VH-VL binders against Imidazole glycerol phosphate synthase subunit HisH (hisH). Designs and how they scored, part 36

Target 1, 225 residues: Imidazole glycerol phosphate synthase subunit HisH (hisH), of Colwellia psychrerythraea (q47xb5)
Amino acid sequence: MTSAKNVIVDTGCANLSSVKFAVERLGFEVTITDDITIIQQAEKVIFPGVGSAKHAMKNIKAKNLEAALQGLTQPVLGFCLGMQLMTESSTEGKKSSTEGNNDDNTSHIVPCLNLIPTNVEPLKAQGNRLPHMGWNTLTQVSNHPIFKGISEGDYFYFVHSFAAPISEYTIASCEYGSTFSAAIAKDNFIGCQFHPERSSALGSKIIQNFLELDSTELNQELVNL
Short names: E, the ipSAE of ESMFold2; O, the ipSAE of OpenDDE; V2, 0.75 times the mean of E and O plus 0.25 times the DockQ between their complexes.

## First folded at step 15 (VH-VL)

Design f8 (from B19 with heavy chain D53E, light chain S28D; framework fv_ofatumumab; at its last look DockQ between E and O 0.36; V2 from the best seeds 0.00; counts 0 for: pae E 3.6 > 2)
Fold by ESMFold2, look of step 15:
Structure f8 (fold): chain C 225 residues (1-225), chain A 122 residues (1-122), chain B 107 residues (1-107)
Amino acid sequence: as target 1 above (225 residues)
Amino acid sequence: EVQLVESGGGLVQPGRSLRLSCAASGFTFDDYAMHWVRQAPGKGLEWVSTISENSGYIGYADSVKGRFTISRDNAKKSLYLQMNSLRAEDTALYYCAKGPYDWVFESYFDYWGQGTTVTVSS
Amino acid sequence: EIVLTQSPATLSLSPGERATLSCRASQDVYSYLAWYQQKPGQAPRLLIYDASNRATGIPARFSGSGSGTDFTLTISSLEPEDFAVYYCQQYDNWPYTFGQGTRLEIK
């Protein structure tokens, strides 16, 4: 097989076809693969995901992808669960909590890829219904290159009950009862909580901006909110 | 290997309730979304409801929304459908179905039970 | 709600012939299209998912193609056991919907 310029990592998740189609509509070629060599040789890596961190990490380990993903140095963009898997851990396996307050007595924390030093926790919706499902606005947007042509107040599609809190790695924020990271980044790893592949023209702009990144644009220091 | 066994169907009058059950075996129940699909006598297939592995995401067809409640008990490896305010048009064979992922969006149905019959008539 | 229209409603063919079944969606569903086979008195059986991927244990004579709004199920050389009703299903968005079915019958 010839090397592929753009790849989508096949973690066995549900939204791979939608992501592939969204990339191809923009005029880019892309390959869905779990072949470590092809992933490592790609120029751009998309790391999609939906569902639970527990199941996704189990699949990643079964496919022997964990170390390969952790060692990537080219640009990587994660969607929804893909962003969450870039963090240190997720509490998505939390079943023993009665009211959603901390429960240190239960082994419900799922270790993730530990690429961005933050954690995923239940979204504090403060009276709003979970899941956070539907169109919502970005409340702050950094000057990160993936946000070229994107502004505060622009709408993106969200479907999640867990989120990363605001941190130094936050490059966009959103409010749904509380403020959470709509996107995070560190070095070559970029993650969006929203679904660019389902966010119409502005979602397509995020994907296009990522695929058009020059390597020098990510050699610069991370721009925080 | 994968088995889905529905029960709880029967003959009921309009306006009454039934509770369907589906016993699952041969796979890790907690890792997958589960669904109900129905088929009226001599008709095609109609999706009814969907529930994620942890019950965090739930969907209903408009025709049943507000009347039916899907639930699951992962300890018992069981899926349920509480059907209230039953109507004649709810008469169907009700299938329990497994999705291929823990995600309730973008889901097809890779394993099906044999169904349990619900008949609603005066 | 996304409407799936299957054609033809009935297809009469003999064993060994090629069958072509069509499914058209009322709006773009990307590749989120599955095909099922249902024999009398049985539950549906998954044949194809994501428009073109064959499910586990499905014979190579079954293939799917298409994307967007137009999808095709092809059975390259019909076997006696292939005479059944075939349904397409979209899973791009809730409510999930099925086509009305194509009945493939022996000529």
Scores: ipSAE 0.373, ipTM 0.754, lowest interface PAE 3.6, mean pLDDT 89
Fold by OpenDDE, look of step 15:
Structure f8 (fold): chain C 225 residues (1-225), chain A 122 residues (1-122), chain B 107 residues (1-107)
Amino acid sequence: as target 1 above (225 residues)
Amino acid sequence: EVQLVESGGGLVQPGRSLRLSCAASGFTFDDYAMHWVRQAPGKGLEWVSTISENSGYIGYADSVKGRFTISRDNAKKSLYLQMNSLRAEDTALYYCAKGPYDWVFESYFDYWGQGTTVTVSS
Amino acid sequence: EIVLTQSPATLSLSPGERATLSCRASQDVYSYLAWYQQKPGQAPRLLIYDASNRATGIPARFSGSGSGTDFTLTISSLEPEDFAVYYCQQYDNWPYTFGQGTRLEIK
């Protein structure tokens, strides 16, 4: 396979077609692949994901992508679970009803890629329905380059039951019973909890900003939330 | 090989209850969302219910809300559907189906059982 | 709910011919669309997921395309075993819904 300018990582845990379509609508070429060499040589890497961190990490390891992803130096943008996988760990719960047995609400910690030193926890919905599903607004937006043309109060599409808390790595926030990180960033790694590919024009703008991002911009000291 | 085997179907009168079971094998049961889908005789497919372990999501079609209860036993690798207050319109072949992820979102049905027949008639 | 409309209701073709089935969504479902095949007396079988990905074990003659509201299932050259009912299904939003089906019958 030949090198690709833009790559979507195929972890086996994402609707890759939706992401690809979102990128192509903007006029960019993109390759979906789990080939380590192609991923490493790409100028931009999109890292989407859906489902559980446990399952995704298993697939990542099975595809031998873990070390490769951790070693990437080009800009990487994680979508939803992809963002969560960039963190140190994700605490997931077993919330399903068990027939004939006591409810097992025990949580387990899933080690993730540890690219951004924060942790994903169950979303404190404070009585709101889980998962957080649908359109919601960003309550704070930093000056991070991916948010060019994005403002507080802008709507994005969310689907998640877990979230990264507010930290020094938060570059955008959202409210759903509690305040959580709508996006996080460290070095060349950027993650969005929302789904840019499902977030209409503004989501497209995020993707575009990322694909047009100058790597040197990521090395600058950014004002965090 | 992924296998889903439904049981518990039968003939019942309106207002009665049935409990369907689905025995799963060939995959890590607790890593996937599970679903019930039904098909009335000579009709199309209708989603009935979904349960996701990770997200905690439990969903029902409006037609069965308040009457049906989905549950699972991961230790037994089993999915259940408690059906109360059954109606004639609940008559269908009920399929157990596997999702591709342990997540409520993006859950198509990658594997299906052969179904168990529920007939509600006076 | 999102309504999926399949067309045609019935498609009559001969083995070796190309089949084109359509599924239209009442709203944008992005690529969250699957196709299933159901033969008489059998459970549905997943053919295509995420609009264009073939499921495991599905022959190359099956392909899916489209995004947004318009989707197509194509069978490049029909085999005798391909005559069945085909359903599309969206999983963009709850409740998940199916099309009414297209019956592909032998001419």
Scores: ipSAE 0.381, ipTM 0.792, lowest interface PAE 2.7, mean pLDDT 91
ESMFold2 (binder alone), look of step 15: mean pLDDT 94; pTM 0.957

Design f9 (from B19 with heavy chain K98R G99D P100Y; framework fv_ofatumumab; at its last look DockQ between E and O 0.07; V2 from the best seeds 0.00; counts 0 for: pae O 9.5 > 2, placed apart)
Fold by ESMFold2, look of step 15:
Structure f9 (fold): chain C 225 residues (1-225), chain A 122 residues (1-122), chain B 107 residues (1-107)
Amino acid sequence: as target 1 above (225 residues)
Amino acid sequence: EVQLVESGGGLVQPGRSLRLSCAASGFTFDDYAMHWVRQAPGKGLEWVSTISDNSGYIGYADSVKGRFTISRDNAKKSLYLQMNSLRAEDTALYYCARDYYDWVFESYFDYWGQGTTVTVSS
Amino acid sequence: EIVLTQSPATLSLSPGERATLSCRASQSVYSYLAWYQQKPGQAPRLLIYDASNRATGIPARFSGSGSGTDFTLTISSLEPEDFAVYYCQQYDNWPYTFGQGTRLEIK
């Protein structure tokens, strides 16, 4: 007799607990689950992730979640790898699997959920150390509703060696040797490369803005960068 | 069947180098982050270094940064620690430890080897 | 770095008794805390992760609780094999740090 209002998708990744605690600190209830029915019935879906796209996509397929996630129409927010899994593909998986047949062409590409038409590629750090780790600023910020109270120059916590390039889906940018998408969105799917759950008050603001989204805010024609 | 077997320890003079190895079996090695943790005689545990599944993320304790280098060879299912400019305070039992995931942040260690002893003494 | 202080340093009890071990962090680690058991001549064994979740194969008599800065490991009814050294570990931030240990010994 219980329906979960806010859901964190259990992809088997490491950061589930940190995301749950971040939501709970804001005073919202949230359920971690891989139950397709509970996910589909939720009002808000958080799609976390850290680690490799290859491992995460294997888990998603093993749990039979791929089609369910692709069919979601309510607001969905992805953190870090969760954002990357929303894209068409990632090159992260090939570097982690070098045993046996080493096909250099397309075998290094991990197909993802294909929710936002862009891809993930190695971050061009231009002499800076990888990973990009620590606090960095958003260099451009769109008027997307999750950015209420957020401006260019605000600091967020990043830890990644791969990123999505700037595209028509970019709603915030960041520079670390090169410019990359700090956040992307298409329709109800929203992803952040940074970690809102570890970004102090401004990260909490992102999560709060997402959880407080009204349905009319996503029905508007949103402007990207 | 998860097994981690360290080797390469020994007695060395201060300022010298050693290379530790850890052979992994019983799991898909390249799906996991790996760590080195040490324990000085009669003392507690100290994290030394971490490396992600594809070597894209690497971390070191401040006490070893610049002197130690962690690496892995996924084809050989092996983890390494190159230890340069060794000091007496590096004397310890060195454990190879498996992360529960491929992520080097928020890490705890679900499987440990039995360790290899490094003694740095004149 | 985050310092973990365990208490008591030594706990002397008999089989069948309840053991309560404490770990206090110098700053909040939220629930990013693990507990390990180490027997003489052996590597540590993971008992508890995320403050309260038992690792695979760990008996139900082991339980963890707490969040923020104060954490507790409880062994509800001691078995002979439970007499060992116990370490807490935080994984909120690098460097990952361990407490100094609590020695649980037979009385």
Scores: ipSAE 0.224, ipTM 0.685, lowest interface PAE 4.6, mean pLDDT 88
Fold by OpenDDE, look of step 15:
Formats: sequence, structure tokens, C-alpha cells
Structure f9 (fold): chain C 225 residues (1-225), chain A 122 residues (1-122), chain B 107 residues (1-107)
Amino acid sequence: as target 1 above (225 residues)
Amino acid sequence: EVQLVESGGGLVQPGRSLRLSCAASGFTFDDYAMHWVRQAPGKGLEWVSTISDNSGYIGYADSVKGRFTISRDNAKKSLYLQMNSLRAEDTALYYCARDYYDWVFESYFDYWGQGTTVTVSS
Amino acid sequence: EIVLTQSPATLSLSPGERATLSCRASQSVYSYLAWYQQKPGQAPRLLIYDASNRATGIPARFSGSGSGTDFTLTISSLEPEDFAVYYCQQYDNWPYTFGQGTRLEIK
């Protein structure tokens, strides 16, 4: 296979067709692949994900993508679980030790890619139904280049029961029982908790902003911090 | 003992709707991802849908996407499958199945119900 | 989607004999493969997960092997209750898919 300008990483745990379609309808070419070389040589990398962090990390490791992803220097954008996988770890829940009424209440802490030094935890929904599903607004939006043309109060589509807390890496926030990171960023790694591919024109705008992003812009953002 | 009991199957005409239910017992239901798998008469197994309260993941086979809706009521320890716009090819025995791990997907199925039969015919 | 092809379609053997069932994937699924047994009129039962791990309560005569694209379910010495249909299933990529099944029948 030849090098691709834009790549969607195939971890086996993502709705790849939806992401690809979202990119292509904007007029960009994109390749879905789990080939390490192609991913490394890409100008832009989209890192989508759905499902559990454990399953995704298992696939990532099995595909020998872990080190490759950690070593990427080009812009990387994580979607939903993809964002979560960029963090240090994700606490996903509990494990049943045996069948029947004998359940183990031990939480599962899944080590992730540790690209952004924060942790994903169960979303504090404060009585709201989980998962957080549907359209919700960004309550804070930074001047990060990915959010060009995006404003507080804009709606995006969420599907998640876990979230990254507010931290120095938060570049957008959302409210659902509690405040959580709608997006995080560090260096060349950017993650969105929401699904840009399902978020109508504004989601497309974020994707476009990312695909048009210059490395210089990311560096400038770092300088402004 | 882990038990899964499906219900709601029946004979319907194409274009109609059915709602399947799966009653779970013998385990902490709200910890586990749940699945629907179907088997057409004399045929193999086909994954239909998955739901987990953990990551918020809901998945559908392409063959049912847009027509079927998976949901769950943890208080009632029940899994549901709302089937709309039914087609002849939806005719099958529908199994409720539990994921091997709670809250975390492994996505092989360690427990199955006995299934409920859905027949779509004119 | 990943296509799993099982072979043979039908396997006729006698009790006491060794059974070898094959499952081939259209692309690598690494070790994310499960085997199920389905007897007539019953729901499937999990036999093997992660290609080679026996599920709880599964007799030692059942074993799974393989990785990547080629997998094998082996029954070392067939018991009368082992005659059934066997399915492989991959859970590496969505949508998760099953093989078409191998019918193990009594000769």
C-alpha cells in the first residue's frame, strides 16, 4: 500500500464507514488502515472508537499499534472512545467473578495510550440517565484551532458513560449532571468526546478544521498556554 | 444460575412491528453488555445488536440498522428489541445473549436464552 | 465484514474418534475467535474463547488452536453428546460474524 495523506485508524472498534463518509463528503481523501507504516506516514490521523476501552486496547496491542500511535508526531484526532484511549487510563466498571449471585464489584482500570495525561472515569450523571446520548451543547470552548467557527452553546452528538474530567488539557466542556471534557488536547493529540461525524455541519467543521490544520498552528497553541 | 428468557415472538406480516423481551436473572444485569443474535430456520447464527451501559455503545448489524432498536431496563433486568418494518428475511429464532465480561466488551457470548421465534410472512 | 469459512460442512464420525474442525477468516482476527456448540433444538453453548481457552464447564476433550486466519477446534475423543453443529465467531472487528457451521454427525 502507498502512503496516504489522511488516515483513519482501524482498531476494529469503531464505526469506520461513518467516519470515512464524513471526511469524504468534505472533499478529502482518506484511507482506513491498521498498517503501521501507512499510519506513520500520514499527514493527518483520525482515531475513532466505540465500545469498551479494554476491547479497543486489546485490539490495538494485538495489531501492534500501541507504540506506533504513541510515536506519532502529526496531528491526531480522537473520536469518542478514541479520545478516551488517548488518556492514561479509563475506569470502565466491574467484573463478575462467578455466575449467579456472586459478583465481584472490582472496577476495571484499563491502561490506555497515555498521550494526554488525564484519566477517564465514570460520568457523574447525578441522576441523569446513562449513557449520555444525544445532542448537547458545549459550555466552554477554547480558541484551539480545531474549534474555529465553533461557539459555546453549539450542539454536538454524544454517546458515552465515561468522561475525562476538567483539566489543563480541556479545550471544550459539556454539562451532563456534572462538567466534563468535551474535548482535550496536548501537543499533536486532540480528542473529542462527541462524535463529529454525527454532529451535522458543526461536526463537519471540526473535521475540516483538523484536516486543514497546520503543525505551526498547534505549536502556536502551545505557546499561548 | 444465570437465566435468560426471551419472549415476544410471533407471526407478523411484512412491514409490521414486534417487540422482543429478554428477562435476565441470576446475575447483576446492569453490569453486563447484552446482545441479540438470530438464527434463520435451518441457517447459521447472525449477530443483530449489542448494548452496554458502560461505554454507551449501541451497535446494529447493517441488515437491521434503522429498523431495529435495542434497549434495556436495568431495574427490570430486561433487554428489549424493537423491530420495525419487518421483512421476510427477519424470520428467525432470536436469542438473547450475555457478554462474557460485565461492563467491558469481549464480545463472545457465554450465556444464551432459548430464543423466541419471529416469523414474517404474508 | 470478516467472513469465516468453516470446513468441512459435514463431518461424519463415530464415538471415540478424533474430530478436527476448521475455521478460516478472510482476514486476520488475531486470537479473537470463539467456538460454539449447538445441539438440535437448543441454544448455542460457548466452548472456546480467545481461540484456545475453554469456557467454564467444558470438557478437556475440547481444545482450540490457531491465530490470525486459521483456527481449529479439536475433539480428542468423541462422545455421543458431542454430535452437533459447531460455529466459530470472530470478535476482532464489527460486525462480529459467525462461520456457517460444521455439522458433526454420527457415522
Scores: ipSAE 0.013, ipTM 0.547, lowest interface PAE 9.5, mean pLDDT 89
ESMFold2 (binder alone), look of step 15: mean pLDDT 93; pTM 0.947

## First folded at step 16 (VH-VL; framework fv_ofatumumab)

Design g1 (from B19 with heavy chain S107T; at its last look DockQ between E and O 0.35; V2 from the best seeds 0.00; counts 0 for: pae E 2.4 > 2)
Fold by ESMFold2, look of step 16:
Structure g1 (fold): chain C 225 residues (1-225), chain A 122 residues (1-122), chain B 107 residues (1-107)
Amino acid sequence: as target 1 above (225 residues)
Amino acid sequence: EVQLVESGGGLVQPGRSLRLSCAASGFTFDDYAMHWVRQAPGKGLEWVSTISDNSGYIGYADSVKGRFTISRDNAKKSLYLQMNSLRAEDTALYYCAKGPYDWVFETYFDYWGQGTTVTVSS
Amino acid sequence: EIVLTQSPATLSLSPGERATLSCRASQSVYSYLAWYQQKPGQAPRLLIYDASNRATGIPARFSGSGSGTDFTLTISSLEPEDFAVYYCQQYDNWPYTFGQGTRLEIK
């Protein structure tokens, strides 16, 4: 019978603490939990994640969270790997590697939550160093409600080697050798490749805009890039 | 039972090189980030380097950047530290450490080896 | 670089007493703080992670609290085996840093 307005899904990932503090510094109450009932009854769900898609999906399945997350109808915001897990699949998976000289180019396909019909693939850095790590700008920003007060050229913090390509679900883009989806959305599911919890005032604005969403706003046509 | 066994320490002259190894057992090695932490004689702990599960993300302390190279071989369940251009200040007990995640950020060290001693002296 | 300052440097107490160890960070590390125990000739042992969570196998007499910049390790009733050096470690950002240690010794 316990209920919470705002929930952070406890996937066992490393960034739970910084996400919690980012929410609390804005004056919102938030509960970290893996309790399916509490997650399903929440008004807003934050879906964090860092590390590999393979490990994260293994943890989600071990916690019996997969079907519950797929069935959510309230607004959900994914951070970094959390965004990637919303896609159909990721090539960010376990590889056999030996001594760093093993040139095993075999990609591992990891089935993800299949909430947004796109996929995650190696970032085409075009001679730039991987991982893409540091502050970078949004090159295009849609009219999606989470971007209220956010403009092209605003800086966000990125740390990743895999990305979703530009698609009809892209709501913001970023360039690092090639152009990739800085954010994607479909229906109630929204994901950011950057780390709002580590992106200073503008990252806080993303989180605030999400937490202040009127649930009816996502039932209207949104402009995607 | 998680075990981390370091080797490769010794006495070397300044400017020389040394390679440390850490043999891991008792856990799925390639699911976790691995780390090196050192402790100079009579001193506290100093983080040296970290490497993610697939070697995609690597970090170094400023004092060793450009001189030390961390690497791992997941098939051999082994972590390495190549130490070049050694200085007297590198004299320490070097610990191999395991993190709780496959990620190199926001991580602590839940299991430690017993360390291997490196002495850099003329 | 985030500097961790531990106090006191040395804490002299008897078995059965309560120990309170402090760690202060030069900037917020949120809850990304761990505590380690190190006995002479041994590797560090993780006690507390995420500021307040006990690591596996750590006795209930150990507890951690705090967030942001100010953190505390408490040992509710000292046992003879608890006399050691204690280090805090932040993991908010690279470089990961440790406090200089608090030596807990028998009075």
Scores: ipSAE 0.509, ipTM 0.800, lowest interface PAE 2.4, mean pLDDT 90
Fold by OpenDDE, look of step 16:
Structure g1 (fold): chain C 225 residues (1-225), chain A 122 residues (1-122), chain B 107 residues (1-107)
Amino acid sequence: as target 1 above (225 residues)
Amino acid sequence: EVQLVESGGGLVQPGRSLRLSCAASGFTFDDYAMHWVRQAPGKGLEWVSTISDNSGYIGYADSVKGRFTISRDNAKKSLYLQMNSLRAEDTALYYCAKGPYDWVFETYFDYWGQGTTVTVSS
Amino acid sequence: EIVLTQSPATLSLSPGERATLSCRASQSVYSYLAWYQQKPGQAPRLLIYDASNRATGIPARFSGSGSGTDFTLTISSLEPEDFAVYYCQQYDNWPYTFGQGTRLEIK
């Protein structure tokens, strides 16, 4: 197979078409694949995900993608669950909600890819409805290259019940009952909790910034939140 | 092979309650969002309810909100629809449907059961 | 809610002919559109998702196209088993909605 400049990783647990559409609307070519060689040779890798970390990790392992993803050296951008999968682990379980009609009230820790040394936990919504759904603003934004043209107060689209806490890897934050990481980064790995593909022009700007990102920029000293 | 088998349908009077069940097999049940879609006799399709296990999302059509309750038992690989205060307009074939993933948005229905008939009549 | 309007209401064709079914949305749904086939006495079957992707096991003669507000389902050469009712469904915004259906019947 021929090399692809931009790749969307097919984990089997992602809204792949939505991401592809967003990339193509910007005029970039992109290939959806679970082929390890193509992924490894890609200039840019988008790592989307939806659903549970457990399911996604299961698929990743079944596709033998785990080591390959962990070994990537080119820029990688995770979307929503994709971001969460970049962390050490995700604690999954049911949170009390007004719509809680599930019989499973247990929680469990799902080991993830361990690319960024933080953990995903249930979002502390402080009485707000879960999941966090809809448009919300970034409360703090770092000078990370993906946020070029993005400012505090800008709106992005969120859908999640779990979140990474504020840490040294946070490059943007958001408030929903509590402060959480809207985005995290370490080395060549970047993750957004929000959905750029659903975040209108600003979301597109994030994607564009990433696809136009010079790998050397990721090695520069960045100011964290 | 993915299989969805609905049950619990029947004839009831207006104001009564009925509980539908859907038995799932052939896939990892708890990894996917589940849905109810209904079809009135000779009519089209209408989304009724959705449950996403991991996200915690539960949704209802306005026509059934406050009256119907969707739930699931992952251990039993079963989906339920508790229907209260039934109306004549609730008469339909009720389908259990599977989503492509456990997600709140951008969900189509990749597998359907054969349905169970609910008739509400005085 | 987003209203999907399908046309024509009824399409009468013969085996071997090309069928073209339309679905129009009251507002843009991007490519978040699915097509279903329902035969008499059977449950709906997914044909197309994301406007143009064939579902697993769907014959190549079925194809979907379009984006935004206008979508098309095409059956290149009708087989006897293709005569059924076809529904489009958007999943861009809740509540998800279906078109009223197109009945494809034998001429």
Scores: ipSAE 0.376, ipTM 0.781, lowest interface PAE 2.3, mean pLDDT 92
ESMFold2 (binder alone), look of step 16: mean pLDDT 94; pTM 0.957

